# VHH binders against Methionine synthase reductase (mtrr-1), part 29

Target 1, 246 residues: Methionine synthase reductase (mtrr-1), of Caenorhabditis elegans (q17574r271to516)
Amino acid sequence: TKPFEVLVVSAEFVTDPFSKKIKTKRMITVDFGDHAAELQYEPGDAIYFCVPNPALEVNFILKRCGVLDIADQQCELSINPKTEKINAQIPGHVHKITTLRHMFTTCLDIRRAPGRPLIRVLAESTSDPNEKRRLLELCSAQGMKDFTDFVRTPGLSLADMLFAFPNVKPPVDRLIELLPRLIPRPYSMSSYENRKARLIYSEMEFPATDGRRHSRKGLATDWLNSLRIGDKVQVLGKEPARFRLP
Below, E stands for the ipSAE of ESMFold2; O stands for the ipSAE of OpenDDE; V2 stands for 0.75 times the mean of E and O plus 0.25 times the DockQ between their complexes.

## First folded at step 18 (VHH; framework vhh_ozoralizumab_d1)

Design u25 (from j5 with S100M L104S P105L G106T W107P T108S; at its last look DockQ between E and O 0.01; V2 from the best seeds 0.00; counts 0 for: pae E 18.4 > 2, placed apart)
Fold by ESMFold2, look of step 18:
Order: sequence, then C-alpha cells, then structure tokens
Structure u25 (fold): chain B 246 residues (1-246), chain A 123 residues (1-123)
Amino acid sequence: as target 1 above (246 residues)
Amino acid sequence: EVQLVESGGGLVQPGGSLRLSCAASGFTFSDYAMYWVRQAPGKGLEWVSEISWSGGSTKYPDSVKGRFTISRDNAKNTLYLQMNSLRPEDTAVYYCAAHMDEYSLTPSEYDYRGQGTLVTVSS
C-alpha cells in the first residue's frame, strides 16, 4: 500500500495540560478527503504515520560522519542483500536516486537503540583507545549486562552514543547498511466519521540519563505535537491484522 | 516542587508589543523543551510556540509566525515570548508549560505550574 497525504483539521488538548494529577492527552483529527472513498476504516483500526527523524539529530549524525556539507547532493541507492530483503516487504524502487538527508530523515531509524553490530562499527571508527575498548566491551558477550543497562533499557539513540563518544566518526555507508528501516508509526483511531479520523495520544518523554543530558520527547509524539490545522501529513492506509471471533 | 511563574501581561493597543517571561524552579530547566500556550475567552487552548532544551530549535503556528519569538536563558531558568504587531485576536491568557512525564522509564506526574498571564489587545 502506498503512502497518501491527509490534512490536519484539528489539534486539541483532551485533558487539562496544567494539572499535576492528569497525564496530558492530545487529539488530532485528519481529513482523508478523496482517499476515504477507497478505504474501509472502522474505529480501532490504526493510521500509520510516516514520521520524519528530527532535523537536529540528522544534522548532528551527518556532521559526525563528515558528510553534512554534501547531504543534499544526489546519490543512488545500491542493492544490498540485507536491504533487498527489507525492501521486498515495502513497496519501492531498488535503484532510488536520493540524498543523504532524505535517507537519514525519512528512510532510516536513527532513534532505535543501536544493536551490537552497529556498536562494533562505532568501535572501529575511533582512534581513541579508551573509546574503542569501551565500545568493544558493549558489543561483547561479557558486556551484555552493561549493554542492556546503559544502551538498550535507557533507549539511547545513535546520536546519544555519538555524543557520549566524541571521537567516533563513523563511515556513512556503514550506517546506511546497518541502521534499521524507518517504519511508519501506528496510532489507533478513536473515531472515523465524514472522511475524518480522530486519534488520541499520550505524550511520551524520555528522562535525562547518563548518556543524555536532558529529557526528550518520543519521535512520533514530538512530531504529532508539532502538527497544526492545515498541515499535510503522509500516512499508510493499512488495516492491521487481528483475530476475530465468530 | 516545580514552579512556573508567568509575568509581563497587560493591556496593549493593536500593533503594540509585549514581552512575557516565565521563571522556572524546582526542576532542571535546561533538560526540557518549553512551550507557550494560550486560551482566548470562551475558546479552547491553542499552541503558540515551542523551543528545544538548548534553544536551537523553535516552532510557531502560522497564526503567530513572524510576529512572536520564543527564547530561553538556561543560566537564569527563564523562558520568554516576544509578541510584536499584536492584534485583538491575540487576546488570551498565556501559559508557560513543560512536559515532565516519564512515559517509557518511570511514571511521573505531568506538571504545568503557571497560573497564566492575561494579555488584552484593544483600542
């Protein structure tokens, strides 16, 4: 199913944003327009938002790779055996002309905690022996507890890791190979009426940790909070699989 | 104890300017994105502006873009909103806000401490 564009027609607080006692809930309404006639949605179905990565994080990563100055130049995506397998599950083109900025903004998941293969690339990409030793520990069997406690559980992103290890300068090609594909984010509709879908979401914010000096909103929540009436957003109109009882 | 104290509201003529301040205490101000929101009489809440923890990224709705400027001073724990070219439709109570919930790691209470500051734009 191909992404299509919908229009934001309202964005509101559902709960009192100024109460100590209530988690903040927000509601967004999107208008499917002419796409509604081709889609069969019901309450409880999910809308899949194509959420871009934050520009500040993309720029930071591309700068550390030494490629920010060419981020907007055209390049071709070559097929990798791993990439081809992933692409076979997503409609697309195997020889796409694109830019590094587009790849890191729209195509690659930079927020998911790095797996051990990616940490190994970070270890290979620093000349600082203390950084290299620590990164090799994190991707070793003996370092499994530390990896869980300091990387996976806190949800450190690639940018957080690069901040913590300032001498690491990873090759951009290796990041493109190893970063997961960015997957559209599902949000359940609370209602669907007159071509308009409403969804309600809670804010998600990550607290400051040892590798992150500040709390940070979740990618999808921060992006949803930025939407205003009249904005156009891309969605993927798929009905989620579910078990049905007779 | 988290506190947000807004100031700088008042009565101003159309086309005038005001500068709102929000003094923050009881939390590490430099760790959080900050927001201004407003509520016009008899209407719902409207997002007015957002600023990242460092101040390096700002966002505005079209209704105020080019007229309002959000800024912060992390050394003074203070958030600002410069409002220029004010219009009668900008009349509202303006609130300073922060998101402090820890949804993914440990539950925390979401806390907006500001009581708001009234801005009235009329001739």
Scores: ipSAE 0.000, ipTM 0.111, lowest interface PAE 18.4, mean pLDDT 73
Fold by OpenDDE, look of step 18:
Structure u25 (fold): chain B 246 residues (1-246), chain A 123 residues (1-123)
Amino acid sequence: as target 1 above (246 residues)
Amino acid sequence: EVQLVESGGGLVQPGGSLRLSCAASGFTFSDYAMYWVRQAPGKGLEWVSEISWSGGSTKYPDSVKGRFTISRDNAKNTLYLQMNSLRPEDTAVYYCAAHMDEYSLTPSEYDYRGQGTLVTVSS
């Protein structure tokens, strides 16, 4: 299913956004326009929003990779001719001709907790022996508990990891290879009428922890909170195939 | 050079047992979930077994569940498949395959696959 554009026609808080006692809820209404005719939504269906990664976090990662200066240059991805992987292909979630900024903003999930292979790459990309040792522990069988407690359970992002290990300079091509696809985020429709879908969402927040210095809101929460009337956003009409939502 | 070398195949009677081995080299074995897949004559590739990188989790299709057991030794970079109660329908070339863990989504189902070992179950 190909993403299509919808228009934000309403965005409002349904609860007091400044209240510390109640969870903040916001209601968004989107107009599907001409696409409505092709979409047969049923009660309980969800809108899948294509949520971009935060620009600041993308810049931070690209900077750490040493490629921020070329982030907006058009580039062409190619398969390493020396690869021994069978059926090597450019991932479907990345375009062959693109920019680094675009890929890291819209294609790659930089908020998902890094897997062991990615952590290993980080370990190999640091000049600090202590960082290397710790990262190797985290991606080892012996370090599973630490991995779970430090990385997975708190939901550390790639950026969090890079903050925690300041001497790591990962190669951008390996990140592109190992980072999972940025998947659309589902939100249940509270109503669908007259080409317009309404959704109500609660804010998600991740607290500060040992691997995350500052609390942050969920990727989708921040993005949805930023939406204003008149904004055009990309959505999918159905659940992406073969993707398991984190 | 990445290598997956299967061994242990052969001719066995129905009800018999075989143990397959796969020796892996040229890549970080412990980073990969490992798989056994098979291809019977005239049929497509069939998934037979899965084991997580640590060996802590295993999965089987109903066709072999209770009869086959996948295991691995990360220290030896070796994957195993114990096949019990073999049936004629188990006749196939068995391949060892490797795929990165769930945090790495690749376009292909498997990153690496061996040349296979033939298992023939016949009276």
Scores: ipSAE 0.124, ipTM 0.556, lowest interface PAE 1.7, mean pLDDT 88
ESMFold2 (binder alone), look of step 18: mean pLDDT 83; pTM 0.827

Design u26 (from j5 with A33D L104T P105L G106S W107P T108S; at its last look DockQ between E and O 0.28; V2 from the best seeds 0.00; counts 0 for: pae E 7.5 > 2)
Fold by ESMFold2, look of step 18:
Structure u26 (fold): chain B 246 residues (1-246), chain A 123 residues (1-123)
Amino acid sequence: as target 1 above (246 residues)
Amino acid sequence: EVQLVESGGGLVQPGGSLRLSCAASGFTFSDYDMYWVRQAPGKGLEWVSEISWSGGSTKYPDSVKGRFTISRDNAKNTLYLQMNSLRPEDTAVYYCAAHSDEYTLSPSEYDYRGQGTLVTVSS
């Protein structure tokens, strides 16, 4: 489905935030407005939030790629419909007009620990021989334990890797090609009335996408906690296909 | 342009054998874990086998363990599936898939997937 914008109309604590006997719970109410009529919600349905990446991390990455100064310029991107990967230079797929800032903020997963293909691009993108050697070791069979111990388990993001390797300047089109899609986060409605949906969440009961590392939970929780009345957020409607194999 | 092209499918009798191939191009093959997945008529996608990017680790579900063998040749950018002791329930379209993460949320989370090759097991 197509994402649409909803308005935060309430954000408050449901339980005493200072009680040691009860987990902290927050309630957020969003107003679907005119979109409510086109949505077919049933009992047990969830709201899927498009959780944005932090602006500071996005800006850092775009600056390292040398494209921060054009980040808000409109550009046309090609999307591979079979893989849902974004291929900025490959015609013959669905074209999308957007900006680099929007792509890195809302579309690409910059928090998932980089995989071997991305680490190889980082290695190809530095002239520092020590950085190149270390990055190549991390994507090699000999370095598999080091990769697990120092990249995957700590949950290092792309920004963390770029910070650790300051001379790496990756091509932005290779990042767009290799970064995973940022997946909407489901939250069950506690009630839905008068075009408004309420949800209640706690830090320990925050739903997780299967197979993702725990850094996703930290991003979504921090973002939800930061919402204030009047904020506009992007959501998806019902995603029944989320529970089916392709 | 990324491509995964499966071949080697066809009609075999129960108890027979078949070897599938998947030719990869447009990406660094040796950076990716490789998978075979299948879709039986009217069914969803089912994971069939996995081989690590280096070839050092293989995994199979109980339904095919001992009958199927995944292998890869990183010098030729080719993935293989040797299928022995085939059963009628193995009838499906078999897809080659690539993924660079250590885990998969679902079969739809693969980075790349081929077009598939049909395997029919019947007498």
Scores: ipSAE 0.032, ipTM 0.559, lowest interface PAE 7.5, mean pLDDT 76
Fold by OpenDDE, look of step 18:
Structure u26 (fold): chain B 246 residues (1-246), chain A 123 residues (1-123)
Amino acid sequence: as target 1 above (246 residues)
Amino acid sequence: EVQLVESGGGLVQPGGSLRLSCAASGFTFSDYDMYWVRQAPGKGLEWVSEISWSGGSTKYPDSVKGRFTISRDNAKNTLYLQMNSLRPEDTAVYYCAAHSDEYTLSPSEYDYRGQGTLVTVSS
């Protein structure tokens, strides 16, 4: 299914956002407008928000790749004719003509913990032998525990990794190749009436850890928290096919 | 050049067993989760089994659970599928596939896939 635009018509805190004792809950209402006619929601259905990556984090990654200066230049995506990947195609949600910024903002999941292939690319993209060694350890069988403990369990993002290894300069094309797709985030509808869906969500927070110096909220949480009345957002009306939850 | 070469297929009677192998080359085998998928005549691609890069985790659909066992030898860059108690409905071309993304399990989204080996279960 193709994403479509909906309008935020209400956004409010259900609980005290400043309370440290209770988890913050917020209620968002979106109007589907003309799209409502095509959508038959049932109780228990979820709305899938197309959540963009944070601009600062995107800029940071692009800068580390050395392509920030060209991040907003239009480019045409093409499949590498030398690719050995099967079924290589431009995803339907990605425009053929795009920008690096757009891709990293809306198409690529930069918050997911990097897999071993990506970590290996990072290892190959550093001029620091100590960084290289450590990264190679993390993507080795011997380093499985370290990988689990320091990368996977804490949920380190690509940005976290790049921050931890400051001499790594990954090639942007390899990142585009290896980063997973940014998928919409589901939120259960508390109600659907008169073309409007209501959802209530709790904030998710990731604490500071060895690989993440600062605590952060979940991608979707931050984004949802930023929503205001009148905002237009992209959503999917149905569950994206062929995705598994971790 | 990336290569996944399946072997071990053939004709077997119902209740029989086969062991498939997949030899991988041209990429870092141990970095990828590996999968067996199959395509029966006239049907789409079906997921049969998966194993994590380390071999520590395996998953099966209900259709083959308890009968099939996936394993891997990273030192040999080889993936295996032990198939027991084979049924006629198991008849298909079996493919070895590699995928680096743990969260995307679309049969159409594998990074690499072999040419397949035919398994025929018939009396």
Scores: ipSAE 0.082, ipTM 0.547, lowest interface PAE 2.7, mean pLDDT 87
ESMFold2 (binder alone), look of step 18: mean pLDDT 82; pTM 0.820

## First folded at step 19 (VHH; framework vhh_ozoralizumab_d1)

Design v11 (from u26 with D101W; at its last look DockQ between E and O 0.46; V2 from the best seeds 0.00; counts 0 for: pae E 10.3 > 2)
Fold by OpenDDE, look of step 19:
Structure v11 (fold): chain B 246 residues (1-246), chain A 123 residues (1-123)
Amino acid sequence: as target 1 above (246 residues)
Amino acid sequence: EVQLVESGGGLVQPGGSLRLSCAASGFTFSDYDMYWVRQAPGKGLEWVSEISWSGGSTKYPDSVKGRFTISRDNAKNTLYLQMNSLRPEDTAVYYCAAHSWEYTLSPSEYDYRGQGTLVTVSS
């Protein structure tokens, strides 16, 4: 399904945002407007928000790749004819003509923990022998446990990795190749009336860990928290048949 | 050259068993999550099974859960699918597929996929 635009008509805290005892909850109301006819609401339904990556984090990654200066230049996406990937395709939601900034902001999941192939690319992209050694250890058979414990389990992002290994300069084309697709995030509607959907969400936080020096909020949490009345956002409807509550 | 070569398919009676194998080459097998997908005649690709790169995690759809078992040998670059209690609706071409991320993807989003092996369940 194609995303459509909705309007944020309210955004407020429903719990004390300064309380350390309770999780912060926020309520957002969106107006579907003319798209209301497309939404067949049933209790328990969710809408999917097209959540962008944080601009600062995108800039950081692009800078480390050495391509920040050309990040806004238009480019045409094409499948490498020499690729051995059988199902190589440009996702339907991705425009063929785009920019590196746009791709890293809206198309690529930079918050996912890097896979082993990407770790290998990072290892190959550093001039520091100690960094290289450590990264190779993480992607070695002997380092499987370390990889799981320090990268996968804590959910280190690409930015976390790049911060931890400051001399790594990955090629942007390899990142584009290896990073997963950024997927819209589902949120349950607490109510749907008069073309307006009300959503209540709890903040998600990732604590500081060995590979993540500071705690961070979830991608969607940060983005939703940034929404204000009057903002227009892209959403996807949920297929009614697949996720209906009994 | 990346290759995934499936084998072990054939004709089997309902209630029978088959073991599929997939031999991988041309890439670092142990860096990838592996999948089995199938395509029945006239139908689209269906996810059948998933195993993590380390082999520590496996996933199945309800349609095959309890009947199929996925496994891998990273030393041999080989993926396996043990299929028990086969049903006519299991008739399909079975494909081995690879992806580098630890989550189930659409069958169309895998990095690599083999040529497939035909499994026919019929009386």
Scores: ipSAE 0.268, ipTM 0.658, lowest interface PAE 1.5, mean pLDDT 88
Fold by ESMFold2, look of step 19:
Structure v11 (fold): chain B 246 residues (1-246), chain A 123 residues (1-123)
Amino acid sequence: as target 1 above (246 residues)
Amino acid sequence: EVQLVESGGGLVQPGGSLRLSCAASGFTFSDYDMYWVRQAPGKGLEWVSEISWSGGSTKYPDSVKGRFTISRDNAKNTLYLQMNSLRPEDTAVYYCAAHSWEYTLSPSEYDYRGQGTLVTVSS
């Protein structure tokens, strides 16, 4: 399926947004417009939102890679078919002309907690021997408890890791190679009538910890909370199926 | 150049055993969680087993738990699947797959996957 635009027609709080005793609930209504004739929804079906990464985090990562000043220049991104991930975003026989900002905003998942391959690239990308030692420990078998406690349990993102290791300057091409694709995020419809879908969701929050100096919300929650009446958003009607091969 | 090459498939009678191997190259094998996934004729992809990058954690769906055992040898860059008590419904092409992230949003989301090896269980 191809993404299509829908229009935000309401965005409301359902519960007290300032109470720490219950999770905040939001309600968003989107208008499918003419696309409604192409879709038939059932109660309980999901809408898949194409959620962009936050501009501040993208800029921070691109600055740390030393490429923020060229982020909006056209470039040709090549992907080797043998290194192409399952569900790859770019077919291996086509070189895509795009920008680094577009790739990091809409195509790459920068919020998932890094695995060992990405942590090893970070270790290779610092001149600080203390940072290098620590990063190598996190991707070792002996460091599995520290990895769990520092990275996995707190849910640190790439940006959080770069914040924690300020001398790490990763090559942007290695990040493009190693970051997973940014895939649409599902939200269940509470109702669907007259071309409009209503969604109720709970906010996800990552509180401040030793590995995360500031609290932040999940990517999709932050983005949904930022939506206002009149905004256009990209959605898929069904789970994406491109390159679902044996 | 990433390569995952499965071997050890074949024809086996119900109740028999097979051991699949997957030789990995072109990446740091010990950095990746590894998976076995299968596709029966005319059906979708089904997750079969998972082993963490260190080998310290394994997971199985109920359909194979107790019959299949995943293991890895990080010194030899090799993944294994020991399949015991095979049944006709285990007939499928078996793929090894690699994933480096904490979790997936979809059961079929992997960084790399091999070409597969056929396992046929029939009398």
Scores: ipSAE 0.005, ipTM 0.393, lowest interface PAE 10.3, mean pLDDT 76
ESMFold2 (binder alone), look of step 19: mean pLDDT 81; pTM 0.814

Design v12 (from u26 with Y103F T104Y; at its last fold request DockQ between E and O 0.28; V2 from the best seeds 0.00; counts 0 for: pae E 9.4 > 2)
Fold by OpenDDE, fold request of step 24:
Structure v12 (fold): chain B 246 residues (1-246), chain A 123 residues (1-123)
Amino acid sequence: as target 1 above (246 residues)
Amino acid sequence: EVQLVESGGGLVQPGGSLRLSCAASGFTFSDYDMYWVRQAPGKGLEWVSEISWSGGSTKYPDSVKGRFTISRDNAKNTLYLQMNSLRPEDTAVYYCAAHSDEFYLSPSEYDYRGQGTLVTVSS
């Protein structure tokens, strides 16, 4: 399914945004325009927003990789003919000629908790023996509980990990290989009429923890909160297929 | 370069046994849950067995439960599938596959997969 553009026509708080006693909820309405004719939504269906990664976080990661200075240089994506990766293809919505910044902004899920393979790469990318030891522990059978408690349960992002282990300098190519594909985020439609879909969402927050020194909001929450009337956003009309970059 | 190379396939009579192997290279084998999947002629991909990265947990569909046994040797980077009491309906190309992200839950969502080995069960 190919993403298409919709128009934000309303965005408002449905709860008191200044109240700390209740979760903040916002209601967003999007106009599907000409695309509505091809879409048959039913009650309970979801709209899938193509949510980009935050620019600052992308910059942070690229800087740690030592490639921030070349982040905007054009590069060509190619598929390794010998790859055993499943669905080794360049998605239709991704140009063959791209940039590191673009890939990390729109293609790679940097907010997913790193798996053992990625954590191992991080362990191999630090000059600090204590960091290396701790990261390897998290990848070990002995550290299974720690991995669950420290990384998985709190949902640490790649940025969280890099912040927690300041001497880790991961190679950007390995990140590209191991990071999961950034997929659109579904939100249930509260209504769909006259080419317009309405959704209500609650803000999601991730608290500070051992591996995350500061609280943050969810990726989609931050992005949705930034939307204003008149904004054009990319959405999918169906559940997106899962795929990985070559 | 990541490689998964299946072996051990062949022709066997109904009721017979066969042991498949999958040699992994180019990635940290022990960091991945491993799977056997199969594709019969004219049919879709079917999940056959699962083993956790540590080898502590195994899962099977009802179609092969009690007959097939998945195992792994992380020191040798090798995955195994012992197939007993084989039936004609077990005829398929068998693939080993690797998975590291629990977010991917469908049989079509693996990180890596081999080229497969053919198992033919026929009298």
Scores: ipSAE 0.456, ipTM 0.776, lowest interface PAE 1.0, mean pLDDT 89
Fold by ESMFold2, look of step 19:
Structure v12 (fold): chain B 246 residues (1-246), chain A 123 residues (1-123)
Amino acid sequence: as target 1 above (246 residues)
Amino acid sequence: EVQLVESGGGLVQPGGSLRLSCAASGFTFSDYDMYWVRQAPGKGLEWVSEISWSGGSTKYPDSVKGRFTISRDNAKNTLYLQMNSLRPEDTAVYYCAAHSDEFYLSPSEYDYRGQGTLVTVSS
């Protein structure tokens, strides 16, 4: 399934007669245009948004890697076939021509809390012995509780970690290898009518779809809040494997 | 190069036992939660077992609980699955998989996956 563009046609606050009890709720309306006839969305179905990473965070990470100056130069990537999805629809090994900015903006998840392998790369990428010691502790068996309490539970991003450890300069190729793929974010349609879908969301944390701990709200909520009438956004069509079937 | 190499599959009679192994190389094995998943002919992938990166926690679906035992040896970078009381329904290709972030795991998005080893249970 190929991403397609839809048009933001309204963005507004929802009525809040219970605002003292309820967090702010917002509504976005998108127009599917000609795609509506082919995709046959219904109320209750999820729309999957292709949410880009924030430019400031991407630039910060690329600068720390020492590659911001070449971020827009074309480069060639080899995709490891063993790390591709194990679904039958996963293509084989493919060379890909892109840019570092495109990879870090649209392809790699820089907001998900770093796992232990990524933290180990950060530890290997600093000349500060105190930073190295602290980072190695977080990815060790002895540091299991600290990893949960400091990294996982607060939902620290890669940018947060780099800010906290200013002497870390990670190799960009190791980040490309270890960062998760940025996946489309699901939001349920509250209504679908006349090629238009309405989505209501709150600033509450968005639940995880695979039965693991809930996802953090930061990236998608901030991006949705920034949308204005006339913006074009990319969405993904229905894929049963990506929906939790009731 | 990251490698996960499964072995120990084969043909076994119902009620029999097999022990699968998965040799890991090219990454820090002890950083990853490890999984066995299987695919029966013509069917989708099914999660079979999970062991935490430290080895302190194991999980199984009801379909194999009590019959299968996952274990790991972090000093040898090896994952194991002991399969007892095998049934014809256990016939599948078994894959070793690694993932470092349990929060966002789906059946199709492991960080690393092996090529698999065939287990056939038939009389």
Scores: ipSAE 0.097, ipTM 0.587, lowest interface PAE 6.6, mean pLDDT 77
ESMFold2 (binder alone), look of step 19: mean pLDDT 79; pTM 0.810
OpenDDE, look of step 19: ipSAE 0.342; ipTM 0.703
ESMFold2, look of step 21: ipSAE 0.005; ipTM 0.462
ESMFold2 (binder alone), look of step 21: mean pLDDT 82; pTM 0.826
OpenDDE, look of step 21: ipSAE 0.326; ipTM 0.701
ESMFold2, fold request of step 24: ipSAE 0.000, 0.011, 0.006; ipTM 0.390, 0.493, 0.458
ESMFold2 (binder alone), fold request of step 24: mean pLDDT 82, 82, 82; pTM 0.821, 0.825, 0.826
OpenDDE, fold request of step 24: ipSAE 0.422, 0.106; ipTM 0.758, 0.556

